# VH-VL binders against Type II restriction enzyme TaqI (taqIR): the designs that were tried, part 4

Target 1, 262 residues: Type II restriction enzyme TaqI (taqIR), of Thermus aquaticus (p14386)
Amino acid sequence: ASTQAQKALETFERFLASLDLESYQQKYRPIKTVEQDLPRELNPLPDLYEHYWKALEDNPSFLGFEEFFDHWWEKRLRPLDEFIRKYFWGCSYAFVRLGLEARLYRTAVSIWTQFHFCYRWNASCELPLEAAPELDAQGIDALIHTSGSSTGIQIKKETYRSEAKSENRFLRKQRGTALIEIPYTLQTPEELEEKAKRARVNGETYRLWAKVAHHLDRLENGFVIFRESYVKSIELFLQKNAPTLSGLIRWDRVAQEALTAP

## First folded at step 7 (VH-VL; framework fv_remtolumab_arm2)

Design c7 (from c1 with heavy chain S31N)
Fold by ESMFold2-Fast, scan of step 7:
Structure c7 (fold): chain C 262 residues (1-262), chain A 119 residues (1-119), chain B 107 residues (1-107)
Amino acid sequence: as target 1 above (262 residues)
Amino acid sequence: EVQLVQSGAEVKKPGSSVKVSCKASGGTFDNYAIGWVRQAPGQGLEWMGRIIPIFGIANYAQKFQGRVTITADESTTTAYMELSGLTSDDTAVYYCARHYDYYEGFDYWGQGTTVTVSS
Amino acid sequence: EIVLTQSPDFQSVTPKEKVTITCRASQSIGSYLHWYQQKPDQPPKLLIKYASQSFSGVPSRFSGSGSGTDFTLTINGLEAEDAGTYYCHQSSSYPLTFGPGTKVDIK
């Protein structure tokens, strides 16, 4: 691990720990409206990478969320006007702005979790990792490289939904490679164990999520992050299996085979 | 064998743009990043940016941000570096080179393209 | 940005002598330091990657060492074909940077 990658991780974790998560939850939780797909021009992903993905930059600094939202809004005035006029005709400016602010906050939290995996990987692991907004077009969040091969990474929040049947774009393009789902949950092991105990269905799935939760940490404010041991377990799994791995490696297989017992 | 072959020398006027090509052979384009490094006469080496061709992922040195664009065409295994708003300070030899491990060092280099900016 | 400095700027050496080139980084870069040789009117050639790992086909007389901020390239028994400029290069953080170079000449 490089000293600069370690510094970037530590600085990013200080940023995450500084977030007033409780105040954000109070402000944004009650804001619920019909969700319209954002057009390409309003996609916040490039801006999120610009302001929060700084893995190889000297002395990175990170904007607070409100500052980030203001910068995104100011860069998008023309397409925002068109979007608002089309879908929110007659709504107040304040109403629409707060609704988009809440939406971008929810997106940012997910992306910050994805970036933490990548920062932790760069600080702890030897296999190179690439993260960039262009990878979103391929249906992946990051690439991990072994000699002569690449493995796609998709960060996957706790879910109980069935697997998609259509093949991911990355798997179609990358012959002889794998796409691995990296699971995380916002629930504690204790919460998930209680759900498993009382569950009439999905008890085994709750226990797998509890195992995943055990390999995660929390910052002082409650923000969930990946442990060094977590990414090292994934690296070992890839080093051991990469020459023979292909296709989608689902989160439950990762939890069972890659993440070691405590 | 691994080989990077660059386009020929260019003479440009101030304010114009230049686009240099780098054709890769010998498996160089597969699963590797291509970087661009320039060298002014009698000076050292300066990194400009790189691209991972198969994914279209490019990143640039801050000094060149807004003036440089690095692209790749997988079908012809060719990477391109376009530099706009040229000044006499841009007179240099421009190299393409293959990154190992995507953002580390360079194991194979093109022959270089001389760009001269003069009125 | 990370600044690399090299010493000496220039060294003239008789054949078979030991040459030592030092590269210092303005901040710690771990082992993310690489060495190149450049001859006049030619592109650079990789010699050593990750501070101490020899590149394929590089003669055994070339070796690298160091970590953090202080790095050394050693040529143990300089040959005539080794005349050229030697550059260190860091890949620890963007932008990637090079040292100013050390010119090695044969007497």
Scores: ipSAE 0.000, ipTM 0.537, lowest interface PAE 11.7, mean pLDDT 86

Design c8 (from c1 with heavy chain H99D)
Fold by ESMFold2-Fast, scan of step 7:
Structure c8 (fold): chain C 262 residues (1-262), chain A 119 residues (1-119), chain B 107 residues (1-107)
Amino acid sequence: as target 1 above (262 residues)
Amino acid sequence: EVQLVQSGAEVKKPGSSVKVSCKASGGTFDSYAIGWVRQAPGQGLEWMGRIIPIFGIANYAQKFQGRVTITADESTTTAYMELSGLTSDDTAVYYCARDYDYYEGFDYWGQGTTVTVSS
Amino acid sequence: EIVLTQSPDFQSVTPKEKVTITCRASQSIGSYLHWYQQKPDQPPKLLIKYASQSFSGVPSRFSGSGSGTDFTLTINGLEAEDAGTYYCHQSSSYPLTFGPGTKVDIK
């Protein structure tokens, strides 16, 4: 782990800690998600990557969410007009703009969590990691390289579904390789343990998410981040198992086998 | 260059209605929202509402809800603001203004229409 | 619902002096704050959009800064033609609102 990578992580964490999460939650929580698929021209991922990942190579200053959204919107006026006219005829532009703002915020939070994993990995682990928005087209968030093999990783927010309906694109194209789900949750261990006690269904799943929560940390404003011990546990798991891993390694197996109490 | 041209001054009796027009030229009418802002003599600016012509959808300030109607005619590139139930408190200069790209501020304004409500 | 307050209410200044006008929002509005100049019997004219971006054709002596709840318009080297009333305007949420205005006169 390099001194530069440690400084990059610290800079990114200061940015995350500066976010007014309570204000954003109050503003966006009541806003229904815009569910219509965004066309290629409106995908915010390249903009998020360029600013929040590549920015550290040139300029260490990160934009707050509102400024980032303003820049994204102003650069895309024509494709936005076409999208809104086509799919939201009869809706006010103010309503649709707020809906897109809420959607982009939720996307940004997810992407910031993914980037934190990558920053934490680079600062703490020895195995090389590759991250880029282009890899999202393969259904993965990053690649981790071991001697003679590579494992896809997908940062996986809390879920209660037992199986995926379609085979992941990365696994479909890369037969004989592995994709590992890296779990995280926004709930506290106490909240999840309480839900497990009250649950008529999914009690064991709530307890597994409580275990995941025990391996996560929070910044001063409540933003959930990955601990050094978390990524080192994943690294050890991959070092021991990567040559024998194939297919989807689900989050529950990761929670059970990789995220063990130290 | 974008230009907004409004209809002429009106003198109205209490209880009547007024309809002010705003003709846009020199720009892309369908890419804008047209807002309406009024100013009572010697007072500040007060937003009334807006229309997005491509959708035909208008939003209004709560204070004017039920009394104001904003419409647009794309064939003549003209927006209209109709205010009903007039009282002396409605005496003001009424402006239309272009709100390019939604929330970028009002970049071009009409010359204003004076509406006087008196008995 | 968002209330904007401006200070000062009135300022009389000598040409070439620096003028600073402040606008405060009752809640955070990000960078959705715009500045206008209005001269007697004329419509307002946009000077600064999105807190700090100059509108086309606006002289470089006008600049804006701020984010969240505190915003400033600066005129660095006031000219005779700058006499007028200056308004801030928020576009963060409906209803859109304006500040009460700051009148700037030249001595």
Scores: ipSAE 0.000, ipTM 0.372, lowest interface PAE 17.1, mean pLDDT 82

Design s1 (from a2 with heavy chain S31D)
Fold by ESMFold2-Fast, scan of step 7:
Structure s1 (fold): chain C 262 residues (1-262), chain A 119 residues (1-119), chain B 107 residues (1-107)
Amino acid sequence: as target 1 above (262 residues)
Amino acid sequence: EVQLVQSGAEVKKPGSSVKVSCKASGGTFDDYAIGWVRQAPGQGLEWMGRIIPIFGTANYAQKFQGRVTITADESTTTAYMELSGLTSDDTAVYYCARHYDYYEGFDYWGQGTTVTVSS
Amino acid sequence: EIVLTQSPDFQSVTPKEKVTITCRASQSIGSSLHWYQQKPDQPPKLLIKYASQSFSGVPSRFSGSGSGTDFTLTINGLEAEDAGTYYCHQSSSLPLTFGPGTKVDIK
C-alpha cells in the first residue's frame, strides 16, 4: 500500500491495456508451439521477471512482446543454436523461431496475469508478498507472509480437469504450510451462468467460476485483471485463517470461503 | 585459410543505393555469421548489422533499420549489404567480417569497399 | 546500447616502451570484449578475443586482461610496425559496439 506500488500497478495496467491481443491471438493461434522441453539456459522466466517485475524506477517502461522476444533471442544465440541444431536440424529456422515466439507469447500472457495479481496486492494489501523466478522451481508463484506463517500462492486459470494426484513440491518440502490457489477465468459471469443453466455435468463448477468472474475486471482490450476487492478478500481470509491452514487450499474452496466479501 | 573478398569502389549520387558484395573463400557459411562494419573518413568503426545464415534472418543496428538489407547466397558463399537513400554522411569504407563462435567477435575481415557519395 | 570508452585517445611512444590502453564499458559485459589493430588504409585485425585470449599469429608482446566493465590491452616493447589505431569491441549484447579508438604513434 505505497505510492510507489500504486504507480507500478498503474504503469503495468497501462502496458497491459496497450497490448494488441486480437492481433497476437490471430498471429499465434494457428501456430503449433515448439513442444520440446526448453533447457534451463533457455528458461524465459528470469527475463520476464527482469522486464516486467523488477521495475523499481518511479517511471518504469515495459517492453512490448515482440521487443521482449527479440531481446530474449539475441541474449541466448548460442544455447538457441545448440537447441535448434539438436532438435530441429533440417527445419526452417524461421519456422522454428515463429514456433518459439508463439510458445513464449503464451508463457508471457500467463506470467503477466500472475504479475498483475502481485502488483495489485502490493498496491492494495498490507501483508508482504514475495515474488521471484526461483519460486517456480518450488511449484509456487508467490509467498505471502503473516506474523506467524507463510502461505504459498499459485495463480490458477479456469479448468475442469481432475486435480493432480501428486502433492505439490512446495507442500512436500514445507510441511505444515499452506498453498492457496488463486483462481481466474477469461469468461464473463454471463457466459458462465449461461453454461451452468445448460450444463448436463459441471453445472455447480460453472456457477463457482461465474462467482470468480464477478470478482475480476477486464481492460478495454479484453485482458483480465484482479480487482482491489479480490486481493483484499484473500488478505482477510489469510489474516483470519493462516495459523490453522495447511496443505492445498483448492480454487473452489477459495471461491466459496475467501471470495465472500460484500 | 579463410579470405573475404569485397567488390570494388563505388561513387554514388545522393538518393541512390549501393550494393556491396563479400565473397568467402576457404570456408562455408555453415559455421559462422557475416557482419558489416563501416568507417567514415578519419572516424571510428560502426557496426551496421549481421546475417546469421543458420537462422535465416539478419539483425540491424537501429540507426540503419529501413535503409540496410543484408543477404547471403550459400551457392556462391557471398554475402551482400545494400544501403539505400544515400547521403554524404554515408561516405565511408564498408567492411564485411566473419564472426567467430557464431556471434561473438570478428576474426577475418574483407579488404573494405570505399563508397563515396557526391554530386 | 553499451557505450565503450577508451583511454588514452592518442599516445606517442618511443620504441621498446610499454603501452597500456584501457577500455571501459557502461555496463558489465563479462569477458565479451575483443581488441583490434588497424593500420592506415588497412582493415582491422583481431589481436585479443574474450578479454585475454591471443588470436593465432599475434606477437606475444600483445596481451589483454580485465572483466566486467574494465579492460586493458598491453603492448610490452612497442615495435615500429605496431603504429596504428586500437579498438575495443563488445559482443555481450546488440547492437554490437566499438570503442572510439586509441591512436599509437612511434617517435
Scores: ipSAE 0.000, ipTM 0.387, lowest interface PAE 14.0, mean pLDDT 84

Design s10 (from a2 with heavy chain T57R)
Fold by ESMFold2-Fast, scan of step 7:
Structure s10 (fold): chain C 262 residues (1-262), chain A 119 residues (1-119), chain B 107 residues (1-107)
Amino acid sequence: as target 1 above (262 residues)
Amino acid sequence: EVQLVQSGAEVKKPGSSVKVSCKASGGTFDSYAIGWVRQAPGQGLEWMGRIIPIFGRANYAQKFQGRVTITADESTTTAYMELSGLTSDDTAVYYCARHYDYYEGFDYWGQGTTVTVSS
Amino acid sequence: EIVLTQSPDFQSVTPKEKVTITCRASQSIGSSLHWYQQKPDQPPKLLIKYASQSFSGVPSRFSGSGSGTDFTLTINGLEAEDAGTYYCHQSSSLPLTFGPGTKVDIK
C-alpha cells in the first residue's frame, strides 16, 4: 500500500460520493436498455478506463456521467450514425440516444464498482493487482499476482442464475490458473433477508447475498463500496490457498470461505 | 467559425414557388443535419423539415408534405428549401439551422430569408 | 405530435430581478428540451441544450432544469440585453416542435 494509492482511493471515493444517484435512477428507471450488441467502435470500456483509471496514474480528472456520455458520443458520431441507421431505422434519434445513455449509465456504475475494488486493493494490500481494458477480452476484470502465479478476478454482481457449463475464456486460455468471483450486491442485508423470507425459490441464495452485503460499505449517497477488511480477507485467502487453486472459484465459495467478520 | 449564409429576400406571386439557399462554412457539412424553420410576422417558430446528408434523406412536417422539398449539394456545401403553391399564408422569414448531435437541437442559425407573397 | 406550452406568455421585469419561464410537454421527452432566445429581427440563439447544459458563450445567469414533461429556464439577475422572446423546443420525436414563446420586457 502506498500513500499515492491511498490518495487515489480517497479521490475516487469523493467522486463516487458526488454522484446524484437518485436523479440518475429516476431518469433511467423507465428506459429500456438498447438490446442490440454494440460494435467494437462503440465499446465504452476504453473510455471508462481512460477517464476513471488511467487518468489517476498521470493526471487525476473525473468526469461526471453526463460529461462522460457527451465525450463518448461526440468521439463516435459516424459509427453511432451507422449503428442507429442499421438497427433502429424509423425510430426517433432522441429515443435511441436516451436508450444508449441508459445503457452506458448502467455499464458505468458496474465499471466504477469494479474500479473501486482495484483502488481499495492497491491502497490496502501487498499483492500486485493489474487492471486494464484488454483483460475484458479474456473474460476477467483484473489479475492479482502471487509468488510465481497469477489469479484472474471477476467482480460479480448479485445473481440468481446458475452459471452455464461453458468455461470462462481466461480459464480456457490459461490452464491450471484460478478465476475468483468477487461478490457484491446493491441491496441492503435487510432487503435481502426480507426477500429470503418470502422466497419460493432461491431462499438460501438470498440469505447468502445478505451475508455478502454485511461485508460491504456505502458512501453517503448510497454508492456501494468494498471495505478494507473485504480486500484483506481476499488477500489472505489467496496467500493461504494459491498453490491449490485452479479453475473457477465461484462467488458463494468466496463468500463462505474468504470473507471474514465485517 | 461555423456560419450559415442564406440567399436574399424574395417577393413572389400566389401560386408560384420559391427556393431558398443556405451555404454552410466551417466544420464538416455532412456531419450534421440542416433544418428549416419559418416564422410568420408576429408569430412563433414552426419547423418545416430537415435533411440528413449522411443518410441521404429528408424529413418533413406533415403540414408541408407535398409542397416542400429539402435538398443538399455537398460540392457547394449548400442546403436548399423549395416551397411550391405559395399563398399569402406563406409570407414569413425562413431560417436554416444546424442540428447538434445529428438530430437534436439547433446550435447555429442562418440570418433568415424574408419571403413575401403578394399579388 | 408533442405540444409544448409555455408560461407566462409575457412578463415585464425590473433589472437584476429573477425571471422564471416554464415549458410543459404533452408527453415525456426525457431531457430532449432546448431553450432559445430571439431578439427582434434576429435569428434565435441557443441558450440551453438537453434541459440543463449551457451552450458555449452563454452568460452564467441563464440556467435550465427539469426532465420528462416539466422544464424551467431561469435568468438570475436580468440584464437590459436579455429583453427578447424565449422558446423551448423538443427533439424527442418528429415532427420537431417549439413552444409558443415567452416575451420578456424590461420595465
Scores: ipSAE 0.000, ipTM 0.374, lowest interface PAE 14.4, mean pLDDT 84

Design s11 (from a2 with heavy chain T57Y)
Fold by ESMFold2-Fast, scan of step 7:
Structure s11 (fold): chain C 262 residues (1-262), chain A 119 residues (1-119), chain B 107 residues (1-107)
Amino acid sequence: as target 1 above (262 residues)
Amino acid sequence: EVQLVQSGAEVKKPGSSVKVSCKASGGTFDSYAIGWVRQAPGQGLEWMGRIIPIFGYANYAQKFQGRVTITADESTTTAYMELSGLTSDDTAVYYCARHYDYYEGFDYWGQGTTVTVSS
Amino acid sequence: EIVLTQSPDFQSVTPKEKVTITCRASQSIGSSLHWYQQKPDQPPKLLIKYASQSFSGVPSRFSGSGSGTDFTLTINGLEAEDAGTYYCHQSSSLPLTFGPGTKVDIK
């Protein structure tokens, strides 16, 4: 679309490709998740979204994960001290810091995948898309606007669960609107097709995830990204169906009905 | 009928702040956003920002970032625009207006609030 | 930032004549272009939304056309009450922007 949107996408993809994903995986894989909810003061989303917005307005520049984590920690020394003393009083400082580092890494990877969808959308599609941390608070990752309506977007990593227990916050506040799950998987089509062949249960689900995988690309380091054809397929689906869509449109329906091009 | 009613005229000193209100009646906030547009004497229209009240989500024009804050109170269907660090260049009529389709054009406008910044 | 340019800046026309106002965008905005009329000491009023859709209650003499980067507002048979300043406005991307305006006076 715009030259700035294309520049933001290209710069972001270079940033993602530069990440040493294998080293991060080895470092953080054995570290158990800190499952205490982070208070508002420790939420990393505003830091991540600041970089997202800057890329669309100015010359884009992204921090590597270690630098990002150090800056996040540095800016939050008082609330971090309070959080650690309250919930991890008997634990070593190094242990807690590594646990939070691992947690923020997992959050950052998920958010970077969401940002890629948004940058790809901005560079390739005509329908306006909005993303902000306030929308995350409502249980959605983005809003896409069609003439006369808006659709919530949730970027959905590979899952084998059949249903959510509670209704999404966005759907509770915006009765009569739609929330569409945008699926992605870290597995290759070949891996998923092999799993489907060997499966006693979930074989059909593995094949459907393999179909999703066929619509995704990978950067040199293995980071999964969305193809131009993927977001254009979603745009066409929304243009055709948005006035009639309501409630949760699950990932499997999206994979079957919306994803039409590789 | 939808009506937007704004607070009255303000005279402010340089360096101060002003907060203008915009009360909506006859409609709801659920499928609309409220935008703020200003017009200096004899000049054209300049967009400042907008809020989607149901989400508490606001966007601002880069020119006003850091100086403008747009908020909304759904219970009273009232939007607010606060502009700080006022200079004589901020002397203008400030309009609130309702965005159709959350972010598109403006179908209904407030009557305007004159803000004069003078020493 | 998308810049909108309007022409002419000013036009004085005889009653019943056709008035054509153009608005050009610095990049493609699809059909996300809206037209307003403003009279002295009054807020703007919506005339045309989405390049070509008349707002309710707007006289049929007003029409809009165009897409992409070039848009036109036409007043076919100007009436005395149509004197005012006309603005185009794009909603394709943030920040939202307005054209500089075209002032229309009647002779």
Scores: ipSAE 0.006, ipTM 0.548, lowest interface PAE 9.7, mean pLDDT 86

Design s12 (from a2 with heavy chain G56N)
Fold by ESMFold2-Fast, scan of step 7:
Structure s12 (fold): chain C 262 residues (1-262), chain A 119 residues (1-119), chain B 107 residues (1-107)
Amino acid sequence: as target 1 above (262 residues)
Amino acid sequence: EVQLVQSGAEVKKPGSSVKVSCKASGGTFDSYAIGWVRQAPGQGLEWMGRIIPIFNTANYAQKFQGRVTITADESTTTAYMELSGLTSDDTAVYYCARHYDYYEGFDYWGQGTTVTVSS
Amino acid sequence: EIVLTQSPDFQSVTPKEKVTITCRASQSIGSSLHWYQQKPDQPPKLLIKYASQSFSGVPSRFSGSGSGTDFTLTINGLEAEDAGTYYCHQSSSLPLTFGPGTKVDIK
């Protein structure tokens, strides 16, 4: 908790609130996902982390998404040409560019949500948080340090999978550590409760996501953000349970145990 | 063999525009980026920009941004460089050149087009 | 932008002597450095690509070396037809840039 951390949070929230989310949704909603894995040279994380570092500068200026995408594309013409020739032979330039634009938009929104969690944590909590692009290679978004131990965190968008996926890289490499999923949803509690009511399957899961939604907030443009009370609840959960936590702590456990008694 | 043939010398007045052409033959026009490089009398080489015809995308050096436009016509295998707001500082030989390995160095060069800006 | 510097600016060499030209980049460019020869009133011609790879038809007396920030062009046994200006060029990042040139004369 510092004046610098509070300033960074406020600066980043002004950036998020300035995004024309409705225009982006109209433009990218109908565009099919480019499914091919991006090679290392096309990874947008370094470019996105430029936004993360800029919030700490005096009078920072952030690129809007279209300008961000244009700069990413411009810096990577050679590896983009190689990627496109390999996987999209015979496709039109306009088709491929728009497909990659839509993919990068979805990635950017996810990463900006992760950044907001980190800024909010630093402004509101006492436990140290480490965030760096290198952590992505380990399969985590950040590390939170408790006395004598560390917990990996992964920001988890709404999902309807009932079981944990195969073991995360971070957990494979660091036995005895914990990885906690931090849930968020773009839907309102009302939307999720209605879906639960009408559901043939996943009714209980919709109700849990509705509970998560109750602990989130929104900026003027609809961008979903983490409340101070949300991150403080997570901090309390970690302080209380750190000695007994190991392995994957799934989002539904977090929603039930951490978000009910802040 | 690949050849790049440029349009003839131009004498222009200050404030006018010039459009130089570069016709490619002996290779696959759409598979290569074409760059533009100028050289003022007695000076070195200065990169202005490039066009990537298959992507219909151009990149420009910041110094020329807003004054230079590089285009390509695949049907005639011709690249163009248009420079506006000419001053005497724009007096130079203008070269087109073909990139190898997409966007790396330049393997084949046009003969050059002399542009003289004087009143 | 990446600035390239060349040394020497000029040298006058007798035939069959060894000529060494250095190009330094303001930041690392890997091996994305290319060498050109320009004769008076002619366009440049590619000699060496990717720091050390000779272009087709270029005489074997021309060779290049280096990586990162320090690069060298060597002419081992200068011939009369080698008089001209030699430029290095980086393709690592936009804007593309050239060195200021090294003029080689025959005495």
Scores: ipSAE 0.000, ipTM 0.390, lowest interface PAE 13.1, mean pLDDT 84

Design s13 (from a2 with heavy chain G56D)
Fold by ESMFold2-Fast, scan of step 7:
Structure s13 (fold): chain C 262 residues (1-262), chain A 119 residues (1-119), chain B 107 residues (1-107)
Amino acid sequence: as target 1 above (262 residues)
Amino acid sequence: EVQLVQSGAEVKKPGSSVKVSCKASGGTFDSYAIGWVRQAPGQGLEWMGRIIPIFDTANYAQKFQGRVTITADESTTTAYMELSGLTSDDTAVYYCARHYDYYEGFDYWGQGTTVTVSS
Amino acid sequence: EIVLTQSPDFQSVTPKEKVTITCRASQSIGSSLHWYQQKPDQPPKLLIKYASQSFSGVPSRFSGSGSGTDFTLTINGLEAEDAGTYYCHQSSSLPLTFGPGTKVDIK
């Protein structure tokens, strides 16, 4: 029921608002890492879905990040031992643990933003949305079902890269379907407009990200979330265009055509 | 062949502390976590905490947080459990046990150490 | 914390009969459930690991099954030496927890 979905969204937003983002930034900012992606054996996605997406009751309770990290670490001691011995030979336990904690934090923040889109969608929209770790293996974050078809969703953090180097796995495997990039940014509209005015390169892209930022909200602690109007705009775009959409619908087209002020 | 041998019985006064040892022989000490489980007379099993020597990490049950300390000495392959602020509610048999697969269940158990707290 | 509940709390059984002990978890623990046997004045002894895998040296009459929240330990053809208290234990989440125990006596 929509009441259940609204309650889940409110509980998740309460969790996000409780995060001490400033202390996490101070703790993890100085940590250098070469690898952004963890090896397959240490993939935290199944755990993130278990703890932050699968609702087991009417009013779910979400783990804090430290509790989540301790649970992930505890369940992976053997593959962690193998990973540490292979890649971090001679490093202290404290150094390796902090490095992995920083990596998991960065992954968790990205996934929590993705989950917020899904929770907001379920609370506000009529089209069914499916999210599961198996979809990530297919190259998508969520699947939205329209009449007679399905559209892949990829949540896209601010980027200045012009085009994808290769076709997404989902699109390559599912010809005739569409994959839509859902843009978000951690910067304010004011910051991005200032960058656009001063930019020698990417000025138009900064301006477009500023437009995206106008459709986002921010919790008291600074965590960026999707507005109800944002997901409703995407739903309207899909309802209007889904039968004619195919291939990659890049974030800049979404920002220009789907995200419109009231 | 794998054996965990614990220190002998202790009789303690309320307010004191006790430190129980658990010496491991056979197998690879560093590859296994050592847990501590207690059992009051006629009662069930209660987990207190564990140490994971390869990561120099100890975890404690919330009930014992602040008054239990679990340590390991790799050179002597010995784990220790120290419990402070003893009361008569701490009268129990204290077991050390070896985790399999680093942190799952317990495959080998020590013989137990009886701790009696009385005035 | 994850609470484990066992039933029955006590069972008196004739030799060679089948004994069934149930363990229920307050939330899903996958297959991270282990069974122990404890005799008076002795430490517990591992019987079954990961819900259904027999530990080395454990008689074939002992078997385990289940996943998620519902688990069963079965003794098919109870022997006199099987008298004791049986505990389930979850390793899915900290703190680790044990069931309250099921005492099995011989008639």
Scores: ipSAE 0.006, ipTM 0.412, lowest interface PAE 10.8, mean pLDDT 85

